# Miniprotein binders against Heme oxygenase 1, chloroplastic (HO1), part 4

Target 1, 212 residues: Heme oxygenase 1, chloroplastic (HO1), of Arabidopsis thaliana (Mouse-ear cress) (o48782)
Amino acid sequence: SKGFVEEMRFVAMRLHTKDQAKEGEKETKSIEERPVAKWEPTVEGYLRFLVDSKLVYDTLELIIQDSNFPTYAEFKNTGLERAEKLSTDLEWFKEQGYEIPEPTAPGKTYSQYLKELAEKDPQAFICHFYNIYFAHSAGGRMIGRKVAERILDNKELEFYKWDGELSQLLQNVREKLNKVAEEWTREEKNHCLEETEKSFKYSGEILRLILS

## First folded at step 10 (miniprotein)

Design m43 (from d1 with A95E)
Fold by ESMFold2-Fast, scan of step 10:
Structure m43 (fold): chain B 212 residues (1-212), chain A 103 residues (1-103)
Amino acid sequence: as target 1 above (212 residues)
Amino acid sequence: SEFLAEMLEEIAEELERLAEELRREGRPEIARRLRRLAREIRRLARRLRRGEVSPEEVARELEEIAMRLMEIALELRRGRPEIAEELEMLAFALEWLAWLLRE
């Protein structure tokens, strides 16, 4: 029997495959205006990414930390928490003489959406929780190292460090997700799965700030 | 993008590391499959550096590679759960990059 987390992975891939069938009738000038060859990180763009990321993690972690709702309480103290580590990194940037930007629209919009989901739609909220932390632990680590090589004189940011073995921390969270999903109906599981595309959209908008 | 090409090359390098570990543990058939996927990613990185691909085409190919990585991860789940988890993380990274490129 497959656990729910395995279903989450396959549904995400299938949704992307179906999106391939969506053929646009007209070319857009926006595509022509965004040449991939010129997508390079800047310190300013990276700071916007870190600030907006911190807003999202602050929101997620405060909701979970303060919750008495059993579904959310399972995810306290996972070891994946990023907000405090991001605070340390932003303080380092200030000490280096950089001006820390204010949160931008991608971070503000996602943070507000997560607050709304936490109150009204726990299955959708958990979908975002899973995708945010797991995407960061994989793609975020590689991006962080490449950015540091390019623009931070190989500075190792706290945002890409975990206390303990990351693989074990992720496994523990996957087990908790499977446990929580045991109590859900098929319809509730499907609702969680359907939220996956929105999770990737919001996270992608924040990641895009690195290249802006 | 040099930056994106380098990220893809890092993913390919990690796949090659895992392939070598599996080869040494007597799983040469899976090692060969991972090495082939790493090769595809490296070819994609070269085309990306040359400006020879659209973002949509890159996204599509990354999604296909991610799906094949997840299939391999499932095959390893019982015998080598630690490697399965690492492959799942790499598949996640590729899907995330595809989303970034597509929208």
Scores: ipSAE 0.501, ipTM 0.742, lowest interface PAE 2.6, mean pLDDT 82

Design m44 (from d1 with A95M)
Fold by ESMFold2-Fast, scan of step 10:
Structure m44 (fold): chain B 212 residues (1-212), chain A 103 residues (1-103)
Amino acid sequence: as target 1 above (212 residues)
Amino acid sequence: SEFLAEMLEEIAEELERLAEELRREGRPEIARRLRRLAREIRRLARRLRRGEVSPEEVARELEEIAMRLMEIALELRRGRPEIAEELEMLAFALMWLAWLLRE
């Protein structure tokens, strides 16, 4: 019950409360506002989402898999790895006759940031690692599946399939994170928590590509 | 927004499924709370189909529902960790939808 992961969940919830309080800042709308009635996904936007997601997962998973650093090595072979499944899905799109786009700014920017954090800031890196997989398993999974049902002739993408029970895979990662965090100082834990907002920003920018 | 309304209905359906599981396991009060949240989401889906809500209002209501769902998840964490995790995932899905709508 009590563990560092619980603190991470609390911080994520508080960020939404904070954003709600800043509602006045969003009174000015973009010239290209998209009312809820006009929010519809496109195949091209979805492909950008998948390509940028794959770049991020490639980066994240390569860092973890190749690491001899004890903190990162704990997270090898979690069962949450997505890059290979995305590769399979993108190959299916090619077979259907779609052109696979090049990675765009959201994916490139996040990938580069993750590389920098992995070298300089392990606590921050682990925050992004956890939130990336958790966001996909929750919001990304639900939104992505619905998009695929609407625009891909009800195709079941590999990106939304796991080998085994997803809940158990996530629980195993949370337990490993709690164990790893036991070695961290209060300041290191707080630093990890403070990265949550950036994780939401970067992941959100990639998710919004579905509408591009 | 047919797409959004359908997605909200799927979230409501998942909440109803979890509520029934909890009822069968002797947690009828938690089940009742989840069913109330499911009804609120279905009401929101209907209002979306009729074009009766702004993106900002939808985002606000989704965030409110997500927070209440997180509270229930925390209450279940020790006794039913698997259900608590599913509720947390649904709460985060609602929060991500709210984030998306506030662009």
Scores: ipSAE 0.455, ipTM 0.708, lowest interface PAE 2.7, mean pLDDT 82

Design m45 (from d1 with W99Y)
Fold by ESMFold2-Fast, scan of step 10:
Structure m45 (fold): chain B 212 residues (1-212), chain A 103 residues (1-103)
Amino acid sequence: as target 1 above (212 residues)
Amino acid sequence: SEFLAEMLEEIAEELERLAEELRREGRPEIARRLRRLAREIRRLARRLRRGEVSPEEVARELEEIAMRLMEIALELRRGRPEIAEELEMLAFALAWLAYLLRE
């Protein structure tokens, strides 16, 4: 049968594209005059995005690296770690004369939630671990890189660079996740899948900071 | 938004590149499906530049295209896993853009 990661991919794509409006429940009228909203990233918004992202990655990576719990220890030194790369990028912004903002609510809230899950709910924690790295490696990197191209004179941030082949690093993590999930009950797997919606909500709120 | 239109055009270019690779490898049916989706994305980018579409409609069309790309990625997973991975990444990029636009 397909490994658990395949189920996670299906649920992730389904929830990402799910319309919350149901047939007959949404009465919003389409009008000819509605313009497309302008999406104009700013350096300040992008800095808030990077700072809050760094807080989340610091939290996630510290939990994993300090853990002796076998499930978490499996994911040490994946090559996907982002906190150090973000530290380098924020130092570059300081060298350019920018003031680095303090973390904001999206990053603080998600960081706190991850700490709680790590202690109480390993399956849910691993769901967030997977979706955080894979959201960044896919859509997040494409969007973030394009923003940097537009507002940072095409600066190539360390946040979008990996040591080694990214596809191989991602595949190694998926294989590890499939292996640890083999020991989970169907109920534990379903619980992990149910957390996917929360992972996208939290990550999406941080991504929205680019527009702030 | 000029920024969003440009990002969509870059996604379309990547899909066209992957389609050509698949055509050269003897998968012309899949290549045609990818080129069709690339054309839909370029059409959407043009409508965005002209102000002819609402954010909600853009989000809905991007979600539909993302699902179609995911279906193609699943079909290619055993034969061309690297291309399947790239298509899945593009599908998630479109889904995140739709998320940002959905009100």
Scores: ipSAE 0.618, ipTM 0.791, lowest interface PAE 1.8, mean pLDDT 84

Design m46 (from d1 with W99M)
Fold by ESMFold2-Fast, scan of step 10:
Parts: structure tokens; C-alpha cells; sequence
Structure m46 (fold): chain B 212 residues (1-212), chain A 103 residues (1-103)
């Protein structure tokens, strides 16, 4: 409903119009040197993206599933969980004859950061939880479908399928997040919002692996 | 990027579908605004195919369009929350494409 989630959405959009984007220019220098017209996905890059994504989802979902901390426990069994779906997809790639790479730096770095936040900074952790799942549901799914059309002979990966109505699953999570945030001080809410920039930096590093 | 251009065209198609729905429901003003954004997205897709824009310029334009879609979604939140949610998802998709290009 109308609440903290709405603030999270507008902060995410507004951050991308500020000079904060200059840090991203440094991270993407190798890609920027290639003309945009020639940026195309590769199977090897996509596998790196899926493997690093799985590491991040494994980390998030294990922390939440095993937690007795009330803030995290609210988000058990949302229906948005991706790790098992990704495991199924990676097994399919193996069956097709592909070699599954080891996790790379983007995934390892983000996973480690999430573990640290989960112990010390619940508001920041929840910011990453929200942005990771909601970004995947919107932009990630559209990109994934297009990648499948271009390099996977139109294979529909489990990573982009949900058990039940996606819109309802997302709405249930938004309602839980709004409720949890109502217990937070204004300072804690602001801290969560400020973490949005880091969530986009880490997610962006992993997303760019598709083009590697 | 043919890949990016095709993604933008799919987003434009969805905006055109939502615009037509709103027009039929008696909201022609909002429908015109959505069609205008769809046209700008299609122009950007054509420029991408021709190699006429830098990644930085594309990211900036996508971010501006995403902001405009969020404004329209906010206006519809009270009367048509389901359509507002679809517009928010499309705005997020544009932001994600911008992130791919910039961060």
C-alpha cells in the first residue's frame, strides 16, 4: 500500500539522475570502449551472470530461512525465492554440454557484503533484499527473455518462472515490508533508503556479466 | 545494440497497449502522454541501431523516461492501481537497462 515501499521506489529512480552515476563510469570502462551497437550477450557471460546471481540468492535465502530475528522472519517463504530455480537451470546447462564456471568477483563480493549487513545492519540488509527481488521481477525478466531468444534457442529458464501470480507475490512482500518499516525510526528508514545506491552498484556489476 | 533496441521496442509496445486501454476507459490525456513516451523510446531504439548515441546519453534518456512514467503511475495510483503497478514495473525495467549501461 502507500508507505515506505513507495519511498524506496522514488529514491531508486532519483539516484540515477544524479552525479552518483559517475562511479559507474569507472566500473564499466572496458565495456564503454566497445561501441554500444556491438554490445551483445554471450552464453559464457550469461552463465557467469547466472552463477553469481545464484550465489547472491543462496546467501539471501539461507539468511532469511534460518533466522529467528523478527524482521527477517517476516520474509520467509515469499514465493520469490530464486536459488532452487537457478540450480535447476544450471543443471540443464550441464545436460546441454556446457561447463559451469565458478563464482566470480561480483557475486563473491556482494554475497560477503550481504552476510556482513545481515549481522550488523538489518535496515540496509532489507534494502538489498527489496531491490534484488523486485528488480529481477521487472527488468531482469524482460532481459532474460530476450537473452533466451538470442542465444538459448528460446529456452524458458526456471529463473523467470514463479509458482502462483507474480503480482500477488510482490504485493504480499510490499505489505510485509511496509508493516516492518512502520516499527522503524525515521533515521532507520533514511538509512535503508541511503543504501539503495550500493544495491544498484553491486547488482549492476553482476548484470554486466551478461555482456562479458 | 540490437539486443538493447529490441528490449526498448518491447517496452514501447507495452506502453502503447496500456495507452489504448486508458483511452478506451475515458482517460485520453494520460493515453496521449504514454504514447508520447513510447514514441521517444522507439526513436531511441532506432538511434541505438544506427550507433548514433553513447551509452551515457542512452542511460540518461532512459532515466528521464522512467521518471516520467513514475509520475504518471502516481497519478493513476488512486483510480487504477493495477495499471499504476504495470507502469512502475516498466519504469523499473528502463532503470535496469540504464544501470546495465552506466552502473
Amino acid sequence: as target 1 above (212 residues)
Amino acid sequence: SEFLAEMLEEIAEELERLAEELRREGRPEIARRLRRLAREIRRLARRLRRGEVSPEEVARELEEIAMRLMEIALELRRGRPEIAEELEMLAFALAWLAMLLRE
Scores: ipSAE 0.475, ipTM 0.733, lowest interface PAE 2.6, mean pLDDT 83

Design m47 (from d1 with W99H)
Fold by ESMFold2-Fast, scan of step 10:
Structure m47 (fold): chain B 212 residues (1-212), chain A 103 residues (1-103)
Amino acid sequence: as target 1 above (212 residues)
Amino acid sequence: SEFLAEMLEEIAEELERLAEELRREGRPEIARRLRRLAREIRRLARRLRRGEVSPEEVARELEEIAMRLMEIALELRRGRPEIAEELEMLAFALAWLAHLLRE
């Protein structure tokens, strides 16, 4: 027996697959098929991915850190915060001689959307918070880590390291999410779950930057 | 396709490692199911290296495998939550790879 977080997890997986199929069908019908042989990560693309990811994490973490709203304040200092770790990694890239790009449209668009949701739609905001740290982080971080291993001579970025055991940090946040959701109506919970498709759309656009 | 094939092979290797762990702990049926999924992924990687499959076909197969891994993770949630979490991570990785292939 689990709380609302278990519903979020399985809805995320099912909607992720469904949303990918929907988006794939739309793109396939509109755009001619391209060879997969050109699907190779570049350092420049990966930097765009890291910069846009950092913008999103900066936005989420600042909203939570500065919030007087009880629901958001519950998630301060979780240990899952990524913005500072990404800042350290980007500094390392500068030391290696790389030019750090400006944020691009995927990151800017998602950041702005999160700011709007935080003000007007707490349940939707929490959906994005959960998916960014849990569902998207699990899959996206694995892919990002393997890309970094592939193109950075097995450099282990701070972005994929945690202070403490990740499983325990995630469990603590699951318990806080379940507690927060206990106060929500079934309609509010369903609204949160329905927002999952947009979280995958925005996160997917950022993940695609790896190939740009 | 070389990079994508290598990523798929690494995911298959991770599934084989988890399958062996489960076999040693007395869960041979689940181990066999994971090993079968690993074989399907390795077959996809080989077809990708040979240029024998389209991105849409790969994406569809990866999405199917991801869902099947999620079902296995649910079965293991109570007894082996750590392995369930690892399988969920791999399932989401496959789903994200499918997403990238469609765009």
Scores: ipSAE 0.535, ipTM 0.761, lowest interface PAE 2.3, mean pLDDT 82

Design m48 (from d1 with M67A)
Fold by ESMFold2-Fast, scan of step 10:
Structure m48 (fold): chain B 212 residues (1-212), chain A 103 residues (1-103)
Amino acid sequence: as target 1 above (212 residues)
Amino acid sequence: SEFLAEMLEEIAEELERLAEELRREGRPEIARRLRRLAREIRRLARRLRRGEVSPEEVARELEEIAARLMEIALELRRGRPEIAEELEMLAFALAWLAWLLRE
């Protein structure tokens, strides 16, 4: 049998490639309202992205670190934690003379949703935990690093650095998640998988701030 | 978008690097599949620079490439888990770019 993490990956990729509901929603809009991609990042947009990302990671990591719930406690001190790295980066921006914005709606909305899930819906919370870190370590890292290279004179942000071998850190988390999921019913696993679409929507809205 | 075209070219370069590694390790069929995907991405980048393709068309192509890349990653998961992970990361990057283009 395959571990649950492989099912999560497959569902995540399938939702990205076969979401016809979103395409149907776009069809109800006028031609003038169809999405137009603007791929020119600004420092101000990037700062909004980093600040909202930090709010999400602060929320996620505080919930995990403070938890005595066995499912959440498994994920303490993974090495994937991003909040402190982002604090260092935001301090660098202050030193460069930038004003750090307050968190915006995408970050606030996702942070609040994560707090609610942590209390009411552990399987959904773990779905978001996995997708947030793994999406950042993959697509978010590549996009965010390229943006930083373009607009920050090739500054290497702490947000894209890990203490240790990233592939090993990710593998350790996968093993812990597979172990935790062994005790879940099929229905609990399916519930976790069903939450994946929301994780991409919330993370995608934060990523979009780079272009704002 | 010049930025998007450059990002796609960087992804293609990374796929070509992984393809060469797999070729040297005796996996030439998988290497050829990765090189084909890299060529498709480079072609897409050129069409973007020329204004020959819409954001919707780009999103569809990136989603299709991401799915094929994930399929290759699953095939490599047992034998070369490190390469499988790198391919998964590239697939997710393409999927996120497609998400941004569609929403």
Scores: ipSAE 0.576, ipTM 0.771, lowest interface PAE 2.0, mean pLDDT 83

Design m49 (from d1 with M67F)
Fold by ESMFold2-Fast, scan of step 10:
Structure m49 (fold): chain B 212 residues (1-212), chain A 103 residues (1-103)
Amino acid sequence: as target 1 above (212 residues)
Amino acid sequence: SEFLAEMLEEIAEELERLAEELRREGRPEIARRLRRLAREIRRLARRLRRGEVSPEEVARELEEIAFRLMEIALELRRGRPEIAEELEMLAFALAWLAWLLRE
């Protein structure tokens, strides 16, 4: 039988590729716009992305770190924590003379939603926890590094560095989540899977700030 | 977009590197599949630079390629977990680029 994390991956990829690409959902106007503005990163947009990301990671990591709830405590000290790394990077931006923006709606909305889930819906919260770190360690890392190389004179941000071998850190978290999910009912597992769509929606809105 | 085209080209380069590793390790079938996907990505990057394709079409193609990469990653999960992780990373990068283009 497949582990729960593997089931989560199938659901996530299917939602973002096959199902979301259905022709009935692709009603788009062919109007004249500035395509370069849509696809070119800016320092301002990237800073909004980093600040909103940090708000989300601050929220996740504070909830996990301060929790004595067994399910959440299992995920302490994973090595995937990003808030401190982002804090270092934002300090570097200040030293370079950039103004650090205030958090924007995508980050605030997701952070608030995560706080609500942590209180009332542990299975959903853990779903978001896993998907946020997985997305960052995968696609977010690659895109973010390319943006930094392009607009920051090849500066290597701490946000894309891990203390240890990343694949092993991710494997350790997957094993912990599979273990935790063994205690869940089918209904609780299905609820977690349903939250996968929301996790990619919220994370995607933050990612789009790079182009804002 | 120069940014998107460059990003796609880097993804294609990584797929070609992984394909060569798998070929040398006796997995030529999977290597050929990865090289085909890399060629599709490079073709898409060229069409994008020439303005020959809409953002919606690019998003659709990227999502299709991402799904196929995920299928290959799952096939490699037990034998080559490190390569599977890298393919998953590339698949999600393509999926996120598609998300950006559709909005």
Scores: ipSAE 0.491, ipTM 0.735, lowest interface PAE 2.6, mean pLDDT 81

Design m5 (from d1 with L97F)
Fold by ESMFold2-Fast, scan of step 10:
Structure m5 (fold): chain B 212 residues (1-212), chain A 103 residues (1-103)
Amino acid sequence: as target 1 above (212 residues)
Amino acid sequence: SEFLAEMLEEIAEELERLAEELRREGRPEIARRLRRLAREIRRLARRLRRGEVSPEEVARELEEIAMRLMEIALELRRGRPEIAEELEMLAFALAWFAWLLRE
């Protein structure tokens, strides 16, 4: 691991190999109570997912766009911005006759937490920024494609399209993050890494709305 | 889940596509490793469809496959950074699905 982004990637991979997490699930959950066999998307759940996602992206992108703080300013105009794409998609759903729901607790809770971190904890905020965009670019894309096949007659949402080559946009963000992290102490880097579990928890609660 | 099984099958298909590309470019050892991981993912998808495996067991196997994909991506980063990025994204997706299965 030569760059900080590489540390972030491996921490994300390792977080769920702990015995304590497995033990807690065995005690509080049965397989029958929460079987993956019942994971099926609905249009209503997907709309809740898109609306809550938009609230989170609106929050992230507004904080970054309006910031004069050097750490955040590095991430302006990355090409990864999702809020406008989601606005276009929600307008399409409205044109199809769907009622657009209000944001729900997962999106509201995460948005509020991100606002608090942006003011008080830049390293933690950047951890969430990285994981939100990169999770969407990886797992989010595949989920979106399968959802479209299942319930949207293969409609390609703007949420899963980028202006330019995604791999290049992601690489540019990686380089900016490595640059920013060069100025951090080991303790600040560790603090950023420690937030990874919370980023997965918060974004995962929003993702589960698809299956509700 | 039929839905999750299909997503895993798509990941396996992408790994098989990347393996063929690497084989054609003279990297048959890496290609064989990717094809083996693709077969493991397809096996997990079949077991999920049949209800033969617990979510925790699937999560554990997905995490192991994700780590192995990251190792292969690291080996390719200098010579084939484009392929390395694709493998890293697939590894991240598998880790993401593993996380969802544990929560």
Scores: ipSAE 0.538, ipTM 0.759, lowest interface PAE 2.2, mean pLDDT 83

Design m51 (from d1 with M70I L74Y)
Fold by ESMFold2-Fast, scan of step 10:
Structure m51 (fold): chain B 212 residues (1-212), chain A 103 residues (1-103)
Amino acid sequence: as target 1 above (212 residues)
Amino acid sequence: SEFLAEMLEEIAEELERLAEELRREGRPEIARRLRRLAREIRRLARRLRRGEVSPEEVARELEEIAMRLIEIAYELRRGRPEIAEELEMLAFALAWLAWLLRE
């Protein structure tokens, strides 16, 4: 009764915890334990995070902006677009004397996967669309903003600013997502939900760059 | 990690702010639940600073707290959707921190 988006929210949280439990069951090869004490952001790592994030947003937003496919066209001009904001931030880093790195494997891999899904698998693509924007607007924003405060001399990045009331922008997108999902079969909805695990892994790999 | 401990303290502070708002609006039972979760997070931050906890233990506790926040958000969805959304944001932040600690 609450619409498909609420189901996506619950599945995202449950699947994330299930994914970690399943990963813990795999004792085939022990991984090196990263001490929590060494969990510290760097400017270089944060810059890699921003560059890879921009590649993903460029890819996602270009696909949607150029599409005449009805499902994707619903999501044009949401106000959640991040690529231009990130471009402005990266120009600021250049002005401060930083060299902007080339995109790294996490960003390139996710961008390529999104292009593939957009052509072949609309339900999976929409799963990633939802999780990319809503995860950024939620947990990613909080973590990223705290990192920027800590290592950028109180610089307020455009990446964490929206033109308009964020809660209203998010609500408008949720309504559109519920609307497009109304026409999906149960199997198509389940396929979308199953793709959530990959969205967490890809986005998480990019987020980890902050610590690199 | 001082950074991780500071992040957790900021999340706890935000939960305390939301709890106080709900208390003033006549939802003291939910406010008490949020304050309890905030105390758990602050305790975890102190244990982290003292080196008394492993990354795996931290990740597990953060995931448990995140799930409880999602439950509270669901209960508030119709009456206070704005607060529900903020609780979901905090839950996803905790989930991402847990994910980073395990990989």
Scores: ipSAE 0.604, ipTM 0.794, lowest interface PAE 1.8, mean pLDDT 83

Design m52 (from d1 with L74W)
Fold by ESMFold2-Fast, scan of step 10:
Structure m52 (fold): chain B 212 residues (1-212), chain A 103 residues (1-103)
Amino acid sequence: as target 1 above (212 residues)
Amino acid sequence: SEFLAEMLEEIAEELERLAEELRREGRPEIARRLRRLAREIRRLARRLRRGEVSPEEVARELEEIAMRLMEIAWELRRGRPEIAEELEMLAFALAWLAWLLRE
């Protein structure tokens, strides 16, 4: 059946809520010390976010495009690829006179982790693949466009544009994911779902760079 | 944060748009639920502008609203899959904002 993507959606919301509650218990004092009124993006922070994001997408997309492994090969040429779009955006920043920073720890750490998963843990890797692209298409897109509106003179970045209808591209990927998951055991599906917490942690660290 | 408050207001506007669509299509009970969540988000945005809420409180309320949106999306997944997808996307946006606040 085609139910696995729906399981991923369901688990993502539940695990994210539990993960944040556990984290909040340990870090409540530190969070309370940071005034919400001072949560404002900067061009420098946004550039770090884009650079680290590009490192992650470079890594993810090269792994998939170079793979002859059937599970990964299904996801070639999805139309969701972001690395080239980010390259165009970073070139625009250079033309505007900005210095492009080197990748920072959040991007480097996530990139390295994705390489390790791709070689030894395909179900976990696919969990990250799904959450990276689908989160970007939803929350990341909304946040990123609002940041650009505020600090980039309403520049429409290529990072938030797709060739073709986004809804169709996302649906095609969901269908491919349901197809590959049909060959997985219940244990393999559960392992994929359990990796969701780490995907939120790594992606969240990169999102925080907007405020750096 | 003026930035965060503006983002929350845009999410509320989108929920109100979807609620109206569902009302016109004969789902008034779900429309009321979405309008209620939109009001909660707008109230949160006002409290943020006034400095009346901590980051932890904001994160917790955003996560609660996100979960409620996911419940509605799940209910609509077969009858109105396009609306369910939009609600899921808004829920993910709220969850991402909550994540940003929990450094």
Scores: ipSAE 0.534, ipTM 0.759, lowest interface PAE 2.6, mean pLDDT 83

Design m53 (from d1 with R77E)
Fold by ESMFold2-Fast, scan of step 10:
Structure m53 (fold): chain B 212 residues (1-212), chain A 103 residues (1-103)
Amino acid sequence: as target 1 above (212 residues)
Amino acid sequence: SEFLAEMLEEIAEELERLAEELRREGRPEIARRLRRLAREIRRLARRLRRGEVSPEEVARELEEIAMRLMEIALELERGRPEIAEELEMLAFALAWLAWLLRE
């Protein structure tokens, strides 16, 4: 009820779990019709995950960095930026002899959607900005980190490191989000919250690449 | 999966650490609830190692635990926002693991 970030937080928690249940129900019905493969991550799948993630972060961060809109300008140089860290990691994979794949459909589709929203729908864009750096994306990064530890001989990727204390960086961004939302109407805030389901679906498709 | 079992055990360990912090700060009831969830997760990891559960059963159990963690996070968000955020991240990790297991 109070700050808008509190509302975004509650909606993300509630809708993510509800969407998870719906999606799980559909997938469970399909899987029941065939043998289920044992879950084991691969370096190839993980690289697809990193490449598509980088495309999304590149898109998000460049839009914000180059923006003249006051709303987006608040989020420059937050310390949460991931694209450069991912670039460093992908260079390491090249040095190890891996071929870096081209971006795949999940990353390309989400990147394109973010570009469209940034131009036409700032409230929806901010919903995706929030969820990509906070909420359910944090859980996805935790899984990605654990996968990297297993398949890369406990290599600590730059993708999971921050300059400074993450809690302080996140708190600073939450304060900026609340400030930005002060000027929004109730309807604009509701529109932002309604985008949460799409952010879950897009992020989920990228996370699933770990198993591809 | 050995990997999945290890990840679940790490999540349980983190819940136990957060429970101890809450106990020391005068929140013993919430600490007990977190320890119960940690025990459930460790039991699930053990069953996984023994091949006693299907991916579908694991996914259902993880979704239930994630929902209960989210409820605890909500109770703590006013007084201990940092712990609430960590619990939410763990809840989302469990929810994503469930989602991945259903594909």
Scores: ipSAE 0.570, ipTM 0.773, lowest interface PAE 1.4, mean pLDDT 82

